# VHH binders against o26223, part 167

Target 1, 191 residues: o26223
Amino acid sequence: MKLLWTSQHIKVTVHIDGKVSKMDVLEAIKTRRSIRKYQDREVPEELIDKILDAAMCGPSAVDERPWHFIVVRNREMLEKIPEVHPYGAMVKDAPVAIIVCCDSSLEKIPGFWVQDCSIASQNILLAAHSLGLGAVWTGVYPLEDRVEGIRRLFSIPEHVIPFSVIPLGYPAENPGTRDLFDPDRIHLEKW
Below, E stands for the ipSAE of ESMFold2; O stands for the ipSAE of OpenDDE; V2 stands for 0.75 times the mean of E and O plus 0.25 times the DockQ between their complexes.

## First folded at step 12 (VHH)

Design D16 (framework vhh_vobarilizumab_d1; at its last look DockQ between E and O 0.93; V2 from the best seeds 0.00; counts 0 for: grease 25.1 > 24.2)
Fold by OpenDDE, look of step 12:
Structure D16 (fold): chain B 191 residues (1-191), chain A 121 residues (1-121)
Amino acid sequence: as target 1 above (191 residues)
Amino acid sequence: EVQLVESGGGLVQPGGSLRLSCAASGFTFSSYEMAWYRQAPGKGRELVAYINSGGYTDYADSVKGRFTISRDNAKNTLYLQMNSLRPEDTAVYYCARGPFESYIDYSFDYWGQGTLVTVSS
């Protein structure tokens, strides 16, 4: 898989009714939902490249960028993921999944890799949504059984920690939008 | 006030069928994930079936192929069709309301009082 790492600005194109529309970042954030049903349609490599590019654009502790990504398209492997990841049932139905991992050897400050990989994972979700795809974050870390399950399944070395599994595909469901704004969580100047 | 009221439980013979209903009120039903849980005597509460607001469903392995979760948003009602019932399905069944978004296992914030399902010859 020749990942065309072109530093090209992610042109966010959403296909609505055959028209390509651009989704702005705020719209992407506000309208994104977890998608667990997918069309029987392949995701172009170009879109995966864009998503991965976005995943690597987030900040990290002291710019350590400890993340690695496993792109899984093999049907047999996708179907095996639910066996070790109970919350990953939908992965078997996705055309592709991204496993976000941390290489602990790249960590500069202990513990911040969780934040780093979280940022990367969220960027994957946002980018996917902006591109007209559906995705869901299925947590792996810090659940030991899931971490080890994914590790074994994909022969991930001990110094690399699987963090999240993110299936992606063209959405076959519409959960609708939700307003999650809570002013009670906002404190001015003091708690 | 959020309310969930289960109904449809009862005594059934092995191989029989039941349909549970959960009437929801006090919130926008269509916007929430919903689930059925059950608790057998002496056991912990376990997830039986899940449905999100978009219609995605998931099931415990023990009930796959036998149980079907569905929802009628117009009626604010959650259903659990239970077919091919087994003695091990005997439990109090609970309706539960889910969170908006989660990247980990299903969690729920409101529960009904439960309805008893007894499968016995």
Scores: ipSAE 0.219, ipTM 0.610, lowest interface PAE 1.5, mean pLDDT 89
Fold by ESMFold2, look of step 12:
Structure D16 (fold): chain B 191 residues (1-191), chain A 121 residues (1-121)
Amino acid sequence: as target 1 above (191 residues)
Amino acid sequence: EVQLVESGGGLVQPGGSLRLSCAASGFTFSSYEMAWYRQAPGKGRELVAYINSGGYTDYADSVKGRFTISRDNAKNTLYLQMNSLRPEDTAVYYCARGPFESYIDYSFDYWGQGTLVTVSS
């Protein structure tokens, strides 16, 4: 196994058999945070492929799988997103963003596409975290101004609904974790 | 009991500066996202500046380059440095504590009483 260390803000992932080492799933869930500052470092296409593979592994209503993904790396396009998406200000600083969309022509049960795309979006966050990346889910749907703005910016057709914009990159911040377990939210046998 | 107490407001001439402070107690300050909001006469409450626990900051377009949000976790205090003040900045300014994770907008679960900033000659 070879390790290559260059600088304080550049880390080489340890490679075993050509894959990035995987994190325990409970650890990933507990330690994932919204990351809004990123290193000046490209994200390899291979990692994006793994993230999107994970995104598509989620369940969907009657297996409708209504999701489509737009991968955005172009700096001009990333810089335009905040113009139509005020919660997406950090997107301009990300090396890449994934736009999660619903193709309504694939919808089999009306309205469940929101859950379907939410599952895909959360899987993107967890997969990115497990690969040493940081990400944040910035909501688009159901805010009409954001939906319209993103649709126009990326030439998304009327029957396709942009759901979320997820910028990602190697993290340049560490918000830490918090203990959020609350036993009072647990109800045994009944409410 | 969560408490947020703003101070530092007052009357200032256009072009002047003010520094707002928000003393926080009743929670682990360093773990929370924080913000300043303002409400001008006849307007709704709007986000001025946001800071998370990891160092990310964001600002309303109307204050970018003039206002700076910062925090001192050792003193449990949030700050807003306001420079080049304009009459349009006249408002009640509120300190707000944010939730752990939010995907739709900056949202906040506790608010201070507010401190009045008046910019006029």
Scores: ipSAE 0.512, ipTM 0.761, lowest interface PAE 1.5, mean pLDDT 89
ESMFold2 (binder alone), look of step 12: mean pLDDT 83; pTM 0.835

Design D17 (framework vhh_vobarilizumab_d1; at its last look DockQ between E and O 0.45; V2 from the best seeds 0.00; counts 0 for: pae E 2.03 > 2, grease 25.3 > 24.2)
Fold by ESMFold2, look of step 12:
Structure D17 (fold): chain B 191 residues (1-191), chain A 121 residues (1-121)
Amino acid sequence: as target 1 above (191 residues)
Amino acid sequence: EVQLVESGGGLVQPGGSLRLSCAASGFTFSSYEMAWYRQAPGKGRELVAYIHSGGYTDYADSVKGRFTISRDNAKNTLYLQMNSLRPEDTAVYYCARGPFESYIDYSFDYWGQGTLVTVSS
């Protein structure tokens, strides 16, 4: 809002710093960190919708889009995840988690669903970060005990493969950034 | 070449204090998360405390309020101040550099040789 103002007869033009500061994509990629401590604060459904929209924007093998997402907010269910998924211990403290799954009935080319679900999982992390949330990818597939445990816990049918569990919430830690660029990983023209 | 060298272990009585040091070299120390692990006889290694490059610290429940992790980036040194020591704190203590960007487990990519702490009367 602008208000035009002169002496006693002009409203003051208010130029509050109301710029919508959207995070640049390179900044998001470089500053995203795994966050495993969360505030006791709900995550609005609208933010989860935006995150899942971003998840589904990724490319997939022959456009097969094999992903499905289970949104878990139920406290009892979140608290049971560590029983079958030890690395997911922080999930019990998160307000919400997203389980990324492959529906094998949607697979058009065998064996590419792992890449497809990895793309969706990383997009979830980046979208959450851009919205001021923290998240961490906790791996399920291909660890058979974790896959079967999560499938059993969430009644996931046999043709659906749980790939990752991603807890998220407003962060309660700040790991900072790291400089990980390594020129020795770059090969010009050939190995 | 990355090197982590622990020191400061020894024999201490219950209720006593000890300060462990870890001299780090071969990398930009201030850019990395650092941790202390310990391994009691006949047990696996367990995380004791960690400190992020951004300054956040956290501790295993068994040591909260008794141990303090800290770092001196100017001296490339990680510390563990251990107060109110108990016999169950007896272990080899390891300094570790952890990237913490792992999706399978808590990760570490370099590990020191360890320093023995024995708590007994």
Scores: ipSAE 0.322, ipTM 0.646, lowest interface PAE 2.0, mean pLDDT 87
Fold by OpenDDE, look of step 12:
Structure D17 (fold): chain B 191 residues (1-191), chain A 121 residues (1-121)
Amino acid sequence: as target 1 above (191 residues)
Amino acid sequence: EVQLVESGGGLVQPGGSLRLSCAASGFTFSSYEMAWYRQAPGKGRELVAYIHSGGYTDYADSVKGRFTISRDNAKNTLYLQMNSLRPEDTAVYYCARGPFESYIDYSFDYWGQGTLVTVSS
């Protein structure tokens, strides 16, 4: 069943003190943290659609858009992911996970698919956060064991490369925020 | 200066319990992920337990249900409660600090000197 997602303008509404507030882009970026603990609560399909829409809004090399997304809600499958992805232990407790993949047949310029899928993955994280969800990027590529494990588990064809597994859910932890700004990493005109 | 000092190691009989502590200083403890590692004689260092700054925990399969990692941010202290100890748990146990958020794996940049745990009859 090809999920026909219609591109909808993401109105990010965050409920703060019972009021619906929109999270601005900078706030989303700055306040986002990896969330590895989730409530026992389902994520509405509408939110997943919005997140996937956001995932496909990023740039790619010569607009190759090589990304594919596997949406996983099946409990059995979610519980199996940690078996092949040690850093994905939290996936078993998530109501849903998105696996970001690259279709190598869509690649136009070699090697840029990593950047493309990274952009897509980051947009998933930001969109999730802006919608009041928690998520974490658990890297698959380029670790061969994880790539092959996810490939096998989801019957992913050889020309498609699993890149990341991103569990999502309503947050059940609050890791706080960190100030990661480092002016020493900024160079003016020259190194 | 970042410092991690482990304590609580010792000799214990199989089936016994032990609680390790790690005193942290020189950084904002509450903001960092922490972990316990162990190294048995002749083996490599392995992750035993992980705790996120948000409270999420993860364990090696070999210690699940027996060990509990916890933290007291007010005391800048990391703990490892070890129950139902086995001879194979014999190792030097290390406290470790995670630098920042990683999307690949658990990574740590500071280590304590370790504390020896010996499980023997």
Scores: ipSAE 0.560, ipTM 0.815, lowest interface PAE 0.8, mean pLDDT 91
ESMFold2 (binder alone), look of step 12: mean pLDDT 83; pTM 0.832

Design D18 (framework vhh_vobarilizumab_d1; at its last look DockQ between E and O 0.01; V2 from the best seeds 0.00; counts 0 for: pae O 9.4 > 2, grease 26.3 > 24.2, placed apart)
Fold by OpenDDE, look of step 12:
Structure D18 (fold): chain B 191 residues (1-191), chain A 121 residues (1-121)
Amino acid sequence: as target 1 above (191 residues)
Amino acid sequence: EVQLVESGGGLVQPGGSLRLSCAASGFTFSSYEMAWYRQAPGKGRELVAYISWGGYTDYADSVKGRFTISRDNAKNTLYLQMNSLRPEDTAVYYCARGPFESYIDSSFDYWGQGTLVTVSS
C-alpha cells in the first residue's frame, strides 16, 4: 500500500552536501509531469551537469549522437525566448533553460536526428524530475518560425537545428500524477 | 520533540557484521525520508545510505553490496545492516531525518547522537 502511494507522491530531497535523493526509473517516468511554474531559486550547476550527462546517455541512430546543448541562465536571454516561442512563456520565469540542438554535420542517416534529440530531451525531463526539478518540453522543431527565432536569438549556425527548449527549475506547482495507461492502444501480434 | 536514537554500534572484526538501529519519535516516521551518515576520524560526514518514505534505497559506492538500509514504519525504526565490514568503515554512524513528504526540496534536518562502529582485528 505504501509503495503504491509512493509512486503517486514521490518527493526529492537535497542533501546538505549537495547530493539529491534519488528515485527509481519507473517512479521517475510515472510521476513526471510538465512543470511550468518555478521557484525563485537558482539551480546548482552540479544538477545541470547531471542532467546533461543523462541527456547524452540515450541511444542514437548508428551512434551518431548529433545533439548539442545550450545552457541558458542569462535573464535577458530567457526573457527573450517567449518572443520567438509563443508557447514558451514559462521560460522567462525559469532560472535556467536547456536548448537541445542537432548538428546536422554529425548526422549519419537522414531524419533520425529527430529521434535522437527527442531521446535526449526526454532524458533531460526524467533526469530533472529525479533530481527534484520541474521541467517542460517546449517544441521548437519542426515549426520554422520557432526554429529560426531561436536560431537568430542564439546565433546558431545554419547547420545546427534547434530542436527543443526545456526550462528547468525547482517546481512551484504540483499537478499530481496521472494514469495514462490505455489498453485500447495495445495490439497483440496485429492491428 | 523530534528524537533519533542510534544503537547497535560496537567493535567488530574485519569481515564481520553489525546491525544498526535508529529509533525515531516525535514525528510521523512513515512520512519522512531517512538516511545513514557516517563520520570517520579526521574526515567529514558522508552519506552512507538513503531510504525514501516509500522504500526506495540508494547507497554510497563504498558500501554497495555490503550495507542494506531498511525501515519499519510500524516500529518507527530505521536499520542499517552492515556486512563484510572493513577497517575503513570505522566511524560514528548517524541517523538522519529528511524532509516531510509534502515538501519537494529539502535537506536532512535532524540527526541522532550517533553510534560508534569500530572495525579492527
Scores: ipSAE 0.011, ipTM 0.277, lowest interface PAE 9.4, mean pLDDT 87
Fold by ESMFold2, look of step 12:
Order: C-alpha cells, then sequence, then structure tokens
Structure D18 (fold): chain B 191 residues (1-191), chain A 121 residues (1-121)
C-alpha cells in the first residue's frame, strides 16, 4: 500500500478483493454513512489489518497512543454483545466488530484519552468506507452500564476502558448522503 | 416547521391491541431515525421502540415480542402496533425524531404532543 502526498489533495490507493480502489479523502469524509445492515460475507483479515493500521495513524495527546483494539469474529460473542449493549443490536448481524479501548496505564495527560480513542474510532469508519465496507460507531463510554458490561463480557481489566464497539461488513443498504454544511456555524476572527 | 402528530390512543382491556400513528411534516422523513417513547404518570419518559432511517429496529425489553415499530416513508408516517397490552403499558406515548448520524442512541430533538393509552382491567 502506497500513501501519496500532493499539493492539491491526498489520494489513497488500496486493494479490495483484487481491485484497486481510489477515493479522494474529502469524498470519503463526505460520503461515509453509518451502516447497520451487512451482507452475509466474510471480511478478509487483510482489510481488518489495513483498517487498524489507519486507526493507529491518528494523533494523540502528547503522543500517548492509549488505544487497544479487540477484533471479534466469534458468533457467540457477537450475539452476546446486545445483552450488555442494547443499542448495539446490529452487532450480532455483523461478520466482525472492533472494540476500541483505552489502556489507562499509557495515559500521559488525564482525560485526553477520550479524544484519542475518538480519533482512532473515526479513522476506522473512514478506512472501512474507503475499502468498500460499511460500519457504525456504537457508543460505550461514558455510559457506565455499557462500559461495565463490555468489560465483563470480554474479560477486560479494570485499568482498560472500552470506548466504542464498531461492527462492520459489506453493506446491504445504501442510505445516500446529504449536504450538512451550515455557514452559520462559522465565525471569522471572533464569535 | 417540524411537526409530529400522534393518534390512535385510547382505552383498552388487558390483552387487547392498539395501533398508534405519527404523521410527520416539515422535514425529509425518510432521512431520520424515529422512535416511540412513553411516560407513565409520575415517571420520566422512557424509550419504547426505535427505527433507523435504514430500517433497523430495537425495543425496550418490556415490550419486545408484543410491540412492532414500522414506517411508511411514502406517507411520512411512523407506526407502533401494540399487542397483548398490559396495565403497565398505560402511558402517554410520544413520537420522536432522531439525528441523521449518531453514535449515541438517545439524541432525539423533536417530540410530538403525545397520545394517551390506558390499559385497565
Amino acid sequence: as target 1 above (191 residues)
Amino acid sequence: EVQLVESGGGLVQPGGSLRLSCAASGFTFSSYEMAWYRQAPGKGRELVAYISWGGYTDYADSVKGRFTISRDNAKNTLYLQMNSLRPEDTAVYYCARGPFESYIDSSFDYWGQGTLVTVSS
């Protein structure tokens, strides 16, 4: 995989099932949608590796990089997630899910791990989209019952905080995109 | 102007059925997550059922298997079919509109005026 830099924009070329895929980064950001329906189709390990590589490329507070990832493919485990994470019901229908976690022992500045794991989570969504996959971020932190439930289900130690559960797969829906640009949110020089 | 208008409430005996409707206007209905909430006297509002703009549904444990949420995007209408009703289902039921993209399942920004459902023996 080659990452190319130019003065105009960034393009990433990746292989998806033997095909070269190109997507402008602004296009990826604008067209990514939360996908909650998936084909009954396995996601190759190579694509998961590329997604996690992208997840780890994000900046972090003082370069603490506090993130850890649990890759879940086991059907019984995926089917148990809704028991402790009710609004993650689509997870049981996904071929794979990624749990983004913070290892608090890697935290160098208190409280910024939330931003760090948010960056990693968004990179997972964008990378999956660029590879022809659909994904959705289902929030765990800061909801205590969800945090405790996921920690218990996956035997996550108390110093490790589950942040998000991200099911992904080849999409079985096409929700389209909308123009969300709002100029009233832009303030020049001051409020 | 966003409007959500619920209808179909009433008095019903335990074990009976009702179908609630919510007529939506003032927004692109098919692009939004929608939900039904309820509020019993003296209690806060609680989620009953939810449907994503892409067709996923989810239910409170207390109603799963008895209630069915659905939508008709051509008619801009949200439905709740309530079967096997129990006295604890007595509440004002509200139609609610959710966000376009959400990583948290409870960010609903517009609510109807509600329709009363009373289940009594």
Scores: ipSAE 0.189, ipTM 0.595, lowest interface PAE 2.5, mean pLDDT 86
ESMFold2 (binder alone), look of step 12: mean pLDDT 82; pTM 0.829

Design D19 (framework vhh_vobarilizumab_d1; at its last look DockQ between E and O 0.64; V2 from the best seeds 0.00; counts 0 for: pae E 2.5 > 2)
Fold by OpenDDE, look of step 12:
Structure D19 (fold): chain B 191 residues (1-191), chain A 121 residues (1-121)
Amino acid sequence: as target 1 above (191 residues)
Amino acid sequence: EVQLVESGGGLVQPGGSLRLSCAASGFTFSSYEMAWYRQAPGKGRELVAYISTGGYTDYADSVKGRFTISRDNAKNTLYLQMNSLRPEDTAVYYCARGPFESYIDYSFDYWGQGTLVTVSS
């Protein structure tokens, strides 16, 4: 699968009422929700490319960029994921999933790969939402059973650590919005 | 104050049906994920069924096809329809509230007092 990596600025357009609208970054962040129900509709490769491009735009420790991505569209494989990842039950119903992995051989400073892959995973969620898709972060690392399960299922080498499984699709649910702002978590100048 | 009050438990014969209800108060019910748990004698508490704010549902394998979780946001009520009940379904059933999105697993912060379901011939 030759991913067309176009270095082009991700124009995030959402089709609302037949019109293409751009979702701004703050809107994407504030309105994003975990989506676990998907339409019976394929996600175009172009959108996946854009999402993966976004996933690689985040910072990493000393720019180590340890992330790898497995794009899964095979129905049989999608259906097997819940067997090793109970929290990933919705993956069987998704048209596509992205597995975010860390290549430990690329790590330069120990331990920061978790942050790096988290940033990548979050960018996937935001990009997906901005493009009119729904996604959910289903954590794999550091749960050993899930890590090993995903590793075996996808023949991931030992030096590569599966981090998250992110199913994506056109949303078939509307969870609504939540206000997560908590001023008590904000400290000025000192704790 | 957040309150969850379960009802509908009781004695039922194998193959029978029950419908549990959980009345929620003290919070915006529609904004929270909800779940049913159960605890059998001598066993740990286990997730039975989950329902998101968007209506996504998930079930324990042991109850799939037999149990149905649903919610009525207008009534602030969570339901568990239990069909084809088995002796192994005997447990105290708890209603639980999930406060926020989790990327690891289902997490809940409030629980009801529970309602006893006994399946016996």
Scores: ipSAE 0.578, ipTM 0.822, lowest interface PAE 0.8, mean pLDDT 91
Fold by ESMFold2, look of step 12:
Structure D19 (fold): chain B 191 residues (1-191), chain A 121 residues (1-121)
Amino acid sequence: as target 1 above (191 residues)
Amino acid sequence: EVQLVESGGGLVQPGGSLRLSCAASGFTFSSYEMAWYRQAPGKGRELVAYISTGGYTDYADSVKGRFTISRDNAKNTLYLQMNSLRPEDTAVYYCARGPFESYIDYSFDYWGQGTLVTVSS
């Protein structure tokens, strides 16, 4: 923010340069897109911490919070993901990926973990977007071959279920937005 | 109405080249990921090449280094440059459009009518 006066006054300029603007939540929801091309630029650990904090803020069935997260930055590991996750080649080009998992030993209500991990995954996407990053949710569960492949690759125990792989980085593409509102999907009082 | 119209197929000798085009209409082309699929006689359709809205590309192992997918968003056109063609590349080639947003990668639900590529001596 700059304060400017005529040349006859004492000038005081206050700089707020370098600070990132905060994004409105509705703006984040409406403008977030799947991003599959990333700059060759590291993502600071602080931003990953903020994203994972946001991931854990979602509701869960009976507050079971069954989620676990694997943060992958190692190039060799990122390059191996496409071997077990077909068409996930953009993951090898990401500076970092987050694997969202369910620890089934934390389930309090059987079967709701899918909703729980979906909420966490969407929160990751929104938080990344609000921080100037791009991300994409690549589906793992319920595709058996992908689940088994990711479990083997990351030594995930049998009671832990990999749900999604979310590569992220500073975006190198802008796919644009579209108005998706459809009033025909809204039913007042009755179907 | 979404329309995808392929062209540029034909008969070519092994080692030759072809460039396929796909004219897109009825949607905002630049907002969608696109792909080429092919279907050889008596076989199912297989993914050949993929391109994101921002130009990220991916290829089937069988065509890597020989085929190049590209897009011209200003002309609503998708391309496939096919070099070093082999008899096993003989197929009907289809232009495909993905859904606007999906957490299942490389899902495609709109298809063209296809263009035949025949590679034979």
Scores: ipSAE 0.348, ipTM 0.659, lowest interface PAE 2.5, mean pLDDT 88
ESMFold2 (binder alone), look of step 12: mean pLDDT 83; pTM 0.836

Design D2 (framework vhh_vobarilizumab_d1; at its last look DockQ between E and O 0.77; V2 from the best seeds 0.00; counts 0 for: pae E 2.1 > 2)
Fold by OpenDDE, look of step 12:
Structure D2 (fold): chain B 191 residues (1-191), chain A 121 residues (1-121)
Amino acid sequence: as target 1 above (191 residues)
Amino acid sequence: EVQLVESGGGLVQPGGSLRLSCAASGFTFSSYEMAWYRQAPGKGRELVAYISSGGYTDYADSVKGRFTISRDNAKNTLYLQMNSLRPEDTAVYYCARGPFESYIDYTFDYWGQGTLVTVSS
């Protein structure tokens, strides 16, 4: 699968009522929800490319960029993921999933790869949402059973750590919105 | 104040059916994930069924095909339809609210008082 990496600015367009609208970053962040139900509709490769491009745009510790991505479209493989990842039950119904991994050989400072892969994973979620897709972060690391399960299933080498499984698709649910702002978590100048 | 009140429990014969209800108040019900848990005598509390705010559902393997979780947002009510009940389904059933999105597992922070379901001949 030749991923067309175009360094082009991700123009995030959402089709609303037949019109292409751009979702701004704040809107994407505020309105994003976990989507676990998907339409029986394929996700174009172009959108996956854009999402992966976004995933690689985040910062990392000393720019180590340890992340790798497995794009899974094979129906049999998608259906097997829930067997090793109970929280990933929805993956069997998704047209595609992205597995975010860390190549430990690329890590320069120990432990920061979790932050790096988290940033990448969140960017996947935001990009997906901005493009009119739904996604959900299903954590793999640091749960040993899930890590090993995904590792075996996808023949991931020992030095590579599966971090998250993110199914994606066109949304078939509308979870609504929640206000997560908590002013009590904001401290001015001191705790 | 967040409140969850379960009802509908009782004694039923094997193969019978029950419908549990959970009346929710004190929060925007439609915005929250909900779940049913159960606790059998001498056992830990286990997830039975989950429903997202958007209507996605998931079930424990032991109840798949027999139980159905649903919600009526207009009535602020969560339901559990239990069919083909078995003695091993005997437990106190709890309604639970999931306050935040989790990327690990289903998490819940509020629980009802529970309703007893007894399946016996």
Scores: ipSAE 0.600, ipTM 0.827, lowest interface PAE 0.8, mean pLDDT 91
Fold by ESMFold2, look of step 12:
Structure D2 (fold): chain B 191 residues (1-191), chain A 121 residues (1-121)
Amino acid sequence: as target 1 above (191 residues)
Amino acid sequence: EVQLVESGGGLVQPGGSLRLSCAASGFTFSSYEMAWYRQAPGKGRELVAYISSGGYTDYADSVKGRFTISRDNAKNTLYLQMNSLRPEDTAVYYCARGPFESYIDYTFDYWGQGTLVTVSS
């Protein structure tokens, strides 16, 4: 009972990396930038797992969790994405991309899946940033030509809606930041 | 007020080279994506070259290998090096400021007045 817990925890504890990356959540939110240039360096599967875990931590309408993710590492497939997604040119240069999709059969309340998949997409960006990766959200939905093109390219069924394509990798650029706080957007008590 | 002032246009023979400059003011230049567009007579504006604040570049297929976009953040200046010029490169070239953050496309909200490039024998 008590002995089993302590002995198993000691045996299972493994130090794979002696260094811990720390980034305050507010710092992550304020410093994340769209990254479109990547090092020629693979992204380990374990980092993708952490990113997708984070993606699934967001709230969803009535807890419907309508999201599905396609992880694309195949070079030939990444190189085809710009053919159907005109402004996703940097995807061909990324070591990996994540396609965020909605399975409409999981919708519990109509029309909120866009918010749900937006939350998952933003969580991917923040998690990637916190792990030292760069990413950019390239919009697919609601642009019908992009939706159809991505659906066709990845054999996505009709009841599943591709929402975004997010290339990611170790950044090879360091864009500047800007203070975007605008007090004119803040209204106290009423409009 | 955002200002973009292009310079360096002119008449050039086919096969020649030209370097365009765009002086930027009224915003934090280093934080913004920038581009060159061109407009030939009777045609719409088309993207020529794009550069992110961090140095990622992209080019129209028609100019790849011949044109190079660059930026000097210390001088708030965007450049377009145009080599191996062809008559079809004749156009008014515009400097454009891109979005700070966007998830949809390379849309641009401020444009210069343009500088004319004519490639003719």
Scores: ipSAE 0.363, ipTM 0.664, lowest interface PAE 2.1, mean pLDDT 87
ESMFold2 (binder alone), look of step 12: mean pLDDT 84; pTM 0.840

